VHH binders against Pyridoxal reductase, chloroplastic (PLR1). Designs and how they scored, part 37

Target 1, 350 residues: Pyridoxal reductase, chloroplastic (PLR1), of Arabidopsis thaliana (Mouse-ear cress) (q56y42)
Amino acid sequence: CSNNTSNITTFKPLKLPLFWPWQKVKMGPLSVSPMGFGTWAWGNQLLWGYQTSMDDQLQQAFELALENGINLFDTADSYGTGRLNGQSERLLGKFIKESQGLKGKQNEVVVATKFAAYPWRLTSGQFVNACRASLDRLQIDQLGIGQLHWSTASYAPLQELVLWDGLVQMYEKGLVRAVGVSNYGPQQLVKIHDYLKTRGVPLCSAQVQFSLLSMGKEQLEIKSICDELGIRLISYSPLGLGMLTGKYSSSKLPTGPRSLLFRQILPGLEPLLLALSEIAKKRGKTMPQVAINWCICKGTVPIPGIKSVRHVEDNLGALGWKLTNDEQLQLEYAAKESPKSMIQNIFQTR
Short names: E, the ipSAE of ESMFold2; O, the ipSAE of OpenDDE; V2, 0.75 times the mean of E and O plus 0.25 times the DockQ between their complexes.

## First folded at step 22 (VHH; framework vhh_7z1x_3)

Design N3 (from M5 with Y111H; at its last fold request DockQ between E and O 0.67; V2 from the best seeds 0.73)
Fold by OpenDDE, look of step 22:
Structure N3 (fold): chain B 350 residues (1-350), chain A 122 residues (1-122)
Amino acid sequence: as target 1 above (350 residues)
Amino acid sequence: QVQLVETGGGLVQPGGSLRLSCTASGFTFSNYAMHWVRQAPGKGLEWLSGITPDSGVTSYADSVEGRFTISRDNAKNTLYLQMNSLQPDDTAVYFCARETYSWGYRDWFDHWGQGTQVTVSS
């Protein structure tokens, strides 16, 4: 009876450099880690292959992130598919509550949720109720950041104003520490900023797709406006849904509906992937780490999606160093040479 | 209102063929990537195939590659799925779905049909 002692490789948590706790960035009244984690995969069955059996793994990933100084977690009230609607918030709330490291420090975690602009949310009160529902799912008393998930200005401008008032009300009621927006273009971003300012509410964050695959004129303009107005840009999809990881090629595609997207974009992406690979090799880093670091270097807070401890470990390696200006330019040049960019979110306004 | 209506389902013997259709209305069909998804009894949703607006790119799940063919006629606002060499394991409700380019809102798809039943049995 050979006792196969399964060497449980005790996962040694990556110790971030000693300077890491001091490298927090401001996001309105909040201090957040230079990188957050997105939880879109939590509860998404079809795109991300979520299963309830993964919950323990997700909890481990969450705990590892906390242990390594990550305190920003992005979620949404619309995350989770079908019967699992809201699952991301439920899981995040559970993990916060059960975390041993957070005993007495739950307030150090910045939960940033997004409220969908559903067509039936027609009053500011209904929008405030959406915030309360998120708090109930999360089992917390106050959100870090309440975000409008997208603007309705292009198709329902009256609803947009009601939703803005809803943001103000949730802030005034103390349900959120700060307010933010997602998928706002340059013009609409200025408008909501000015409106909130007139109501005595600071806009702390703007969340848009921002990566080496999404750095077009409009994205750069949004960044410029954010910098001017003191708004922190949160960059979602910093890895281009996985295209910038180096895991995929024209001959090795992801499973599921992403394969169609990848077949469209991967051909001709070789210059960018090569540049990422070369810099990664030179730095002793991974391609994802370089891509995330680029977002940080641009002054944004990237929120890569996590669904495993491995993802957390890899992404943490994006911290504690910076690309040089020359390296950034090399990556940007390579990205411009690529014939196709990422598809932009259709909710992003002008 | 956006509508997707699947047709062409039915009972077929193993080794048989079916052609599913999905008729789209209420939106500019030619601007959207379209997909087929199925759900077998007691199982989760399974993505099968996708096609770009211009039909320039198609993709398939490994489970159906070489057996199923996705196509579209934009003039008719219709998506098709030709299914050959059908097996009992292909028994499911088949859905057409519109790809959303709104990342992070709900899912990869924003609109679904009601589905059509495909039963493969001897």
Scores: ipSAE 0.870, ipTM 0.958, lowest interface PAE 0.5, mean pLDDT 93
Fold by ESMFold2, look of step 22:
Structure N3 (fold): chain B 350 residues (1-350), chain A 122 residues (1-122)
Amino acid sequence: as target 1 above (350 residues)
Amino acid sequence: QVQLVETGGGLVQPGGSLRLSCTASGFTFSNYAMHWVRQAPGKGLEWLSGITPDSGVTSYADSVEGRFTISRDNAKNTLYLQMNSLQPDDTAVYFCARETYSWGYRDWFDHWGQGTQVTVSS
């Protein structure tokens, strides 16, 4: 501005990285940050209150994540409500394209998207076209991970085989660097792994609801299968849709439809919330940071949501440290002692 | 085929009352949480209230708590909204909506009714 002198040099102190490059996690041919970010809120008007006036803040949040070494961003072709259909992918593509920090190296971002198993996706070619539509919305030539959003085995098993072949074709055509699935239960996970292996297509990731609220027998079985088969588990809803943040209580509920879910579950979480609070205080961390760190300690890659710069700052604090084994066991015991846990996603199969 | 049909809307004077009904068919109504949502002219959707399958838990938006009561009759496959102390800013189309536990997919609700108009004026 007008008071700037020619002899004043700008000084920008170096900051320590939140994690070192060797702490990145392998997902098939990919190397990803130990935490990623989810974009479900981008274009979701009723549940998450999205308005286009928020786009500048979302872009700033995206840039902050990049500056701190995050390279995994998860989206889906179903993200965006009403006339904002596909908005999450469009925003992510825009932010990648416009990023000054990525100039000339946009391919270092690992974009993971999901293709819904819509009833009109009845041929492998139609499923491949869904991938091409996602690439068009994102304005990129290749995805990091192309994921089948859920299994159709329970209601349309013939469709599922077509969708599996579609994943193979996406990989063979070079549209995706890797293939994954979401909401697959333990039996279907083994089946698709074997199918893809026979076709020379390694299954690199499985994405399920996994958190201190969602660590029951079936979710632990999925984790065990992932470990055994070399599949990276991606944990969605690591904060239980906000129940693990400490922001809410029986007398302070979120606005909107989540309040019904919170009234059913949150009163039954006091042992877990107390354990989270105690560890957070002892470590000088926040409850979200402890809950996300737990997911990382279990060998999963959590993808908390991006809604603001403040949320990204808070969630980045989950990196650079590790719960002790005793602290992990304390949290797991408190979760089991709590009379409530999260309701399973209706899309998850056996 | 899942179907939700709202009835009971109409014109009412400020301070008046109205009872909305939502009749469900094509699914096992008693397995699903149900909600009321409204849309005022030129405005976005506003969530109002929700009720669990067994009616054991209800929740309300601050704007309607104390004035509106959600209820259901599972034997009749019907959801209700009793609206008291209505004011002009309650004028909207009122929708019932079915909740599914499908987080990480498009929206919180998978099926909506066609809506019923409520108009509060003299």
Scores: ipSAE 0.681, ipTM 0.897, lowest interface PAE 1.4, mean pLDDT 90
ESMFold2 (binder alone), look of step 22: mean pLDDT 87; pTM 0.883
ESMFold2, fold request of step 23: ipSAE 0.629, 0.634, 0.646; ipTM 0.882, 0.885, 0.890
ESMFold2 (binder alone), fold request of step 23: mean pLDDT 87, 87, 87; pTM 0.881, 0.880, 0.882
OpenDDE, fold request of step 23: ipSAE 0.845, 0.783, 0.835; ipTM 0.956, 0.943, 0.953

Design N4 (from M5 with A33G; at its last fold request DockQ between E and O 0.71; V2 from the best seeds 0.00; counts 0 for: grease 25.1 > 24.2)
Fold by OpenDDE, look of step 22:
Structure N4 (fold): chain B 350 residues (1-350), chain A 122 residues (1-122)
Amino acid sequence: as target 1 above (350 residues)
Amino acid sequence: QVQLVETGGGLVQPGGSLRLSCTASGFTFSNYGMHWVRQAPGKGLEWLSGITPDSGVTSYADSVEGRFTISRDNAKNTLYLQMNSLQPDDTAVYFCARETYSWGYRDWFDYWGQGTQVTVSS
């Protein structure tokens, strides 16, 4: 009976540089890690292959993130496939509650959720109720950041005003510590900022697709406005849904519906991937780490999606260093030479 | 109102063929990527195939590659799935789905048909 002692490789937490805990970024009244984690994959069966059997692994990933100073977790009330709607918030709430490291420090975790602008949310009260429902799923008393998931300005401008009032009410009621928006273009971002200002509510964050694949004129303008107005830009999809990881090529595609997207964009992306690879090699880093670091260097807070301990480990390597200006320019040049860019979110307003 | 209606399902013997159709209405069909997804009894949703608006690019799951062919006729607002060499494991409800480019809202797809039953049995 050979006792195969399965060497449980005790995952040694990555020792971040000593300066890491001190390099927090301001996001309105909040202090957050320079990088957060997105939880879109939590509860998403079709796109991300979520299974309930993965919950323990996700919890481990969450704990590892906390142990390494990550305190920003992005979620949404619309995350979760079908019957698993809201699963991301439920899981995140469970993990926060069960975390041993958070005993007495639960308030240090910044939960940023997004409220969908569903067509049936027609009153400010209904929108506040959406916030309460999120709090219930999360089993917390207060959110870090309540975000409007997208603007309805282009198709339902009256609804948008009601949703804005809902954000104000959430803030006034103390259900959220701060308010933010997602998928707002330059003009609409200014409008909501000004509205909230008139109501005595600061806009703390704007979340948009921002990466080496999504750095067009409009994205840069949004960044500029954020900088001017003191809004923190949260960059979602910093890895281009995995395109910038180096894992995929025209001959090696992801499974699922992403394969169609990748077949469209990967051809011609070689200059950017090469630049990422070269810089990664020179730095002793991975391509994802370089891509995430680029987002940080641009003054944004990236929120890469995580679904495993491995993802957390890799992404943590994006911290504690910075790309040089020359390296950033090299990456940006390579990105511009690529014939195709990432598809933009259709809800992003002008 | 956006509508997707699947047709062409039925009972077929192993090794047989079926052609599914999905008729779209209520939106500009030619502007959207379209996909086929199925759900077998007691199993989760399985993505099968996708096609770009201009039919320039197609993609397939490994489980159906070489057997199934996705196509579309934008003039008819119709998506097709030609299924050949059908096996009992292909028994499922088949759905057409519209791709959304609003990441994080209703997953990767925003509209689905009601589905059509495909049963492969001897």
Scores: ipSAE 0.860, ipTM 0.950, lowest interface PAE 0.5, mean pLDDT 93
Fold by ESMFold2, fold request of step 23:
Structure N4 (fold): chain B 350 residues (1-350), chain A 122 residues (1-122)
Amino acid sequence: as target 1 above (350 residues)
Amino acid sequence: QVQLVETGGGLVQPGGSLRLSCTASGFTFSNYGMHWVRQAPGKGLEWLSGITPDSGVTSYADSVEGRFTISRDNAKNTLYLQMNSLQPDDTAVYFCARETYSWGYRDWFDYWGQGTQVTVSS
């Protein structure tokens, strides 16, 4: 399953479905599916209810994603709680290694991981060692994207310069194919872009909270900068931690600490949720599929979470079609009319 | 630094009540959402309740709704959990936790107390 377009036509011009997963999009030097998957839930017991008995189900979900053309998977060295520290990377590595569809071609998967800006990571060599530890947990020789998980500019600016040099060294040593950042605001994004450009290191991605709940002035400014500089925006929480699914209401809340957040925000989303529902019905799609498709329409690569085969099946339905411009404007207007939006990640800088 | 100290645990008879306190220091308490989480013997962590900085919104797990009440006194930097109609399966270590909005990092909570033991037994 190779997705190539051809400019050689005779009587039948080549037409491919919009956002077709085998028709990859550029992310710096990399080619990725127009949607990826996030793995924060893998090893997260309290928030996401992870139990090791779920591992076979997660593996089946991973295999389904691969079979349907998804090649981008996002993880982090901080994913996994308590004794499960690093579990997300270990599971992803296991699934890649055990995949029958990837046998002999494990490098076709683009693994994006993130390195936390821990206070003990104070030299570029320590940051490079964090990358080597991630590669060891993943059991692969090279990452697709090594990402700095957040900026330390607001509280430890000298550390941040060291971490930037660490990203440069990861690339120069061949440990990553490209680098990225997460939770960088507009000012810091421009600064790291200039830093890496003068050193010949490809900044391929900027990962931020971006969705119909997270499209305020600052997020749109980040998007604009990404477009200007050739950086691909990766949208995390494209479903607003579940608020955009239509699964929850005032009488049916999630069972964990998200319940407090949902009580604060979900009642204020009625105009947006009605618009999502209306468009989903008109298009024969689900509300998650519409919300994810919107992120793709904005030129971002969303990374919804993997928790079950059923969730992956639904999210794959966000591909293969495109919202009209009128539908996109309808959703954006409804989001602006909604009195609530998502709370910004505390790590995002200016 | 940031400290959270739970008090008020102890032994109580079935049907009884306890009030847990969590005193906070080293940060501006009134800026943070706060939660209670428990761990029963041999079990994983169970989220119980959360409260916004201004107390305007509270939320509860199904297992405790109607029996437990979360509250806070920002002037005293103290979080409370009033626990009524206690039953033997409420036996656990109870933790106070500070909410952080650092989604996609690691944990929903960045700081925890050391916990206080609650034992419900005849």
Scores: ipSAE 0.712, ipTM 0.910, lowest interface PAE 1.2, mean pLDDT 90
ESMFold2, look of step 22: ipSAE 0.671; ipTM 0.900
ESMFold2 (binder alone), look of step 22: mean pLDDT 87; pTM 0.879
ESMFold2, fold request of step 23: ipSAE 0.674, 0.659; ipTM 0.896, 0.896
ESMFold2 (binder alone), fold request of step 23: mean pLDDT 87, 87, 87; pTM 0.874, 0.878, 0.878
OpenDDE, fold request of step 23: ipSAE 0.854, 0.839, 0.852; ipTM 0.953, 0.948, 0.951

Design N5 (from M5 with S102T; at its last look DockQ between E and O 0.83; V2 from the best seeds 0.76)
Fold by OpenDDE, look of step 22:
Formats: sequence, C-alpha cells, structure tokens
Structure N5 (fold): chain B 350 residues (1-350), chain A 122 residues (1-122)
Amino acid sequence: as target 1 above (350 residues)
Amino acid sequence: QVQLVETGGGLVQPGGSLRLSCTASGFTFSNYAMHWVRQAPGKGLEWLSGITPDSGVTSYADSVEGRFTISRDNAKNTLYLQMNSLQPDDTAVYFCARETYTWGYRDWFDYWGQGTQVTVSS
C-alpha cells in the first residue's frame, strides 16, 4: 500500500515588497490597490469556460489576492451567461462573507460593479433598484463604486440623463461610496463629470479599454481628461484578452470565439511581443507582468481578469516595481509598429 | 429589431452533408463578425466557427475543423455553415450568433437565432 502522499504544494504566498500594502492609489474618496481584479470570467461559460466546480478555485484566488493587499474587485450586474446572470456578484459576495482574512474588515474591500444601461431601465428609480439588486446579490450594505456600464447618449440621450440621475440618487442614498463610469469617450466624460459636479457628486473613476493594444488618440485623450479632472482611469483588458501574455501566436491560438479575433490581430504583433519578452527577460518578469506594469506606469489602475490562483500569482508580480521611461517608450514604439490594434468597445462614446 | 433565423437543419445519415443558413435582419450585417454555436442534448454550448465581416478571416473549433466550412453573403445578409462528414455526435441545435464588440457586457455574442435542429442518425 504505497502511501502516495499527494504533495499538496503548499501555495506559498508571494512575498511582496514591504512597501506594497502601503502604496495605495486614490480613487475619489477611496483608497485602492494599484491593481484590481476583474471577474468577467466568473459565470461566463462559453467565452471563459466557467463551471460551478471552479468556485472553490475562484475563492482561493480571491483569498490570495486579499492576502497580498489587493482590495479592488471589478464586477457587473450583467456578468454571467444565461441562467448564471449576476453570478460574478453572487460569487464575490460569497467570498467576501466567507473570507477568514477579512474578519470584520469587509469594508476594506472595494467592490466596483457596473450597471448595464438596459433598455427597460427608463427611470432613475429603476436604476437605483438595479443597485439594490446588486447589493442583494453581493450581500453587502454598500458598494465601493457604482458604475454606469456604458453611455446611451448615441442612441437614447433621454435615458442617459435618467441614468445619471440614478447615479446621483444611489450616492445620496448611501448605497455606494463613490460613482464611476465605463466606456465614456472624451466629450461624454466631461459632460457627465460636469453634471455630477452640479449635483454635488464627484466622479471618481472612468473605466475604458487601456493597454499596449489600446492606446490610441482617443484613449490618451481620455487619460488626459481624467488627469485634469482628478478622475482615476481604470484599465480593463490590460492583457488584450490574453494577446499580451505570450501564450498565443499565429500557430497557437486560443480555443473558442477569441480565436477569430486573435487571427486578425496576432499577425504583425511580433514587434510588440518581442519587446515585451525582452523587457520581461531583463527584469526577471513575465510578459503579463510587464504589460500590467505599463498600465500602472501610465497612472491607471489595471483590472486583469482572474479565474485561477495562477493568474493571481502571476499578476501580483506586476507590482512593487516600475518600468523605466525608456522601457515604456520602447513598448509604445513597438506597439505603434504593429499593423493592427485591438478592436475598441463599440459602446465607447466620443 | 435585430433578427437571426437559422434554416437547413434536418435528419441526415452518418457521413452525410447539410448546409445551414442564417438570415440576418435589423442591422448592418456586413459590419459584424458572425459565428455558429451548437448545443447537444444535455451538454453546454459549443462554439464551432466564426467569420469576419469581410470573410477575410475564419476560425474553427478542433471538433469541426476540416469538416465544416463557414461562409457568408453580405449582399443577401446570410451566414452559411456547410457541414460534411456528419457524425452522430454532431446532433445538436445549431445557432448563429452575432459578435458584440462590447467586451464584457454579457457575453461574446449579443444576438442569437432560435436555432435549427440537426440530427445525425442511421
């Protein structure tokens, strides 16, 4: 009877630099880690291969993130496919509640959710009810950040005004600590900022696609406006849905519908991937770590998606150091030499 | 209103062929990547194939590579799936789906057809 002692590889938490837990970034009234985690994969079956059997692993990933000073978690009321709608919030709420590390410090976790601008949300009250529904799924009394997921200005401008009022009401009612927006272009960002200001509500965050694959003129303008107005830019898809990880090439594509996207963009991306690889090697880092660090260096808070402990471990390595200006320029130059950039979110306004 | 309508499903013997069609309306079909997805009885959704708006790029799942061919006619607002060498394991409801480009709203797809049944049986 050979006792196969399954070497439970005791996950040794990454020893982050001593200064890391103290290097928080301001996001309006909130203090957040310089990197958050996105939970889009939580409850998404077709794109990300979510299965309920993964919940324990996701919980471990969440705990590891907390133990290493991550306190920002991005979610949305629309995350989860089909019957699993809202699953990301449910899971996140469960993990917060069950966390042994938090032991009454649940308020230190900044939950940033996004409220979809569904066509049936036509009153400010309905939008406030959306917030309450998120709180119910999360089983918390107050959100860190309530975000409008996208602008309706281009197709339903009257609805947008109602949704803005809904954000104000959420804030006034104390359902959220701060308000933010996602997928706002430069002009619309200024408009909502000014509106909220007139209502005595500060805009704390703007969330857009921002990476070495998404750094065009408009994205830079949004960043500039954020800097000017004291809005923190949250960078979603900092890894270009995996393109910047080094795992994929023209000969090694991801499974599923992403393969079509990757076939379009990967050809000609070699200069950027090479630059990432070279810098990663020089730094003793991974390509994802370099790509995430670049987002941080640009003054944004990246929120890479996580679906495993491994992802958390790798992403944590993006912290506690900074790319030099020369390294940043090298990456940016390489990115500009690439013939194609990432497809932009069609909800992003002008 | 955006609509996708699948046709061409039916009963076929193993080794047989079928051609599915998906007719799109209510949007500029030529601006969107389109995909085929199927769901077998008791199984989850399985992505099969995708095609870019200009048909310049196609992609296939390993399970159907070499057997299925995705194509489109933008003038007719129609997506096609030629299925050859069909096997019993290909029995499923087949859906056409529109790619969203909304990155994180719901899923990779925003609109689906009602599906067409394909049954491969001797």
Scores: ipSAE 0.862, ipTM 0.955, lowest interface PAE 0.5, mean pLDDT 93
Fold by ESMFold2, look of step 22:
Structure N5 (fold): chain B 350 residues (1-350), chain A 122 residues (1-122)
Amino acid sequence: as target 1 above (350 residues)
Amino acid sequence: QVQLVETGGGLVQPGGSLRLSCTASGFTFSNYAMHWVRQAPGKGLEWLSGITPDSGVTSYADSVEGRFTISRDNAKNTLYLQMNSLQPDDTAVYFCARETYTWGYRDWFDYWGQGTQVTVSS
């Protein structure tokens, strides 16, 4: 930026930045930061390279997020691979408990977790027990948001009824402050909203893959329904698993199984990546910061992942400013020119 | 009932070759990207290679690129891994895995084979 020297003699009033982390957004009865963080990588050895030796760095990253006003952390009972099943929740609980900045204020963190619709979970009581197991792993008495990880309406409609009643019971028993859904398509989203509203249960959020790589017709319809019904859309994979970062090319792929996906999609993204790069350069920002800011500009709450202090530092730079309408349109036109998009989660319903 | 069965493991001398097979049943094999993953004794899982349903795109970990070749025969519902220039560090149990399209879910892979042992020594 410019140097301040003795030959600068005029001053302008300070303008308050948009999207401050302390300017929370409503999510049902909850107030959450305009960006949260996802914890999918915590305990994921194969895809994300998790090792227990990383726990201290993850804790430092968590503390940095808290210090900068982030209060929303998203996890799931299924996060963690192999013998580390449930490790994401255990780590998050540990970090909350050990935080000096939260001493006496642990309940100020909004924990959102998700309950997998495993084929052996067949009664609403089993979903309530899954919620209690999550609370035990997290070492907290109440979740901010209890979420269904996906709908079973398309393949096990009787289990779907169980899922919905399970959410109602979790809320009535005081295990969650609010409920949400993940990977619900437009039709099922309206249905569960009406079901929960009749029973006095606040459906606060719908979590779907939403990004410059995942803003097709169905995702936009979900967004529109969320806006109409007062449901906050939580954007997962806002960086397209790293495709929107500018770190990778056809000759420089990520390690691990993502490389197959990147090899299929990344070659078609040049117009979008150039638009991201141009705006990032103009704004003095990084490409991830622009992509995340776009999600925030759409009225969603993105949850990029935490792997390191450096990742949190970079992602926090998505806050405190706003893309212009022209810049948003530029990115959206460039995304439309791309021949490929992210494949939707196969569990996302209609 | 989805099943993946690996075969072709065994003992081989350093510098030797093996061809692993993975026979799939219980699903439409030609609709899925498939991968090879290994686990050395006392180590975690290591992704090795992946191939798209139509074989149009393949990808490899740096540790095996140039030595291993992934392929598939959709008519036979079989995934292959040709392993050349084997070294003692390649000693592991080798698994085939089916890619799921639920990347925000617990695992990138929803079904695994039981594994086949490969041992590289004299």
Scores: ipSAE 0.610, ipTM 0.879, lowest interface PAE 1.7, mean pLDDT 88
ESMFold2 (binder alone), look of step 22: mean pLDDT 87; pTM 0.873

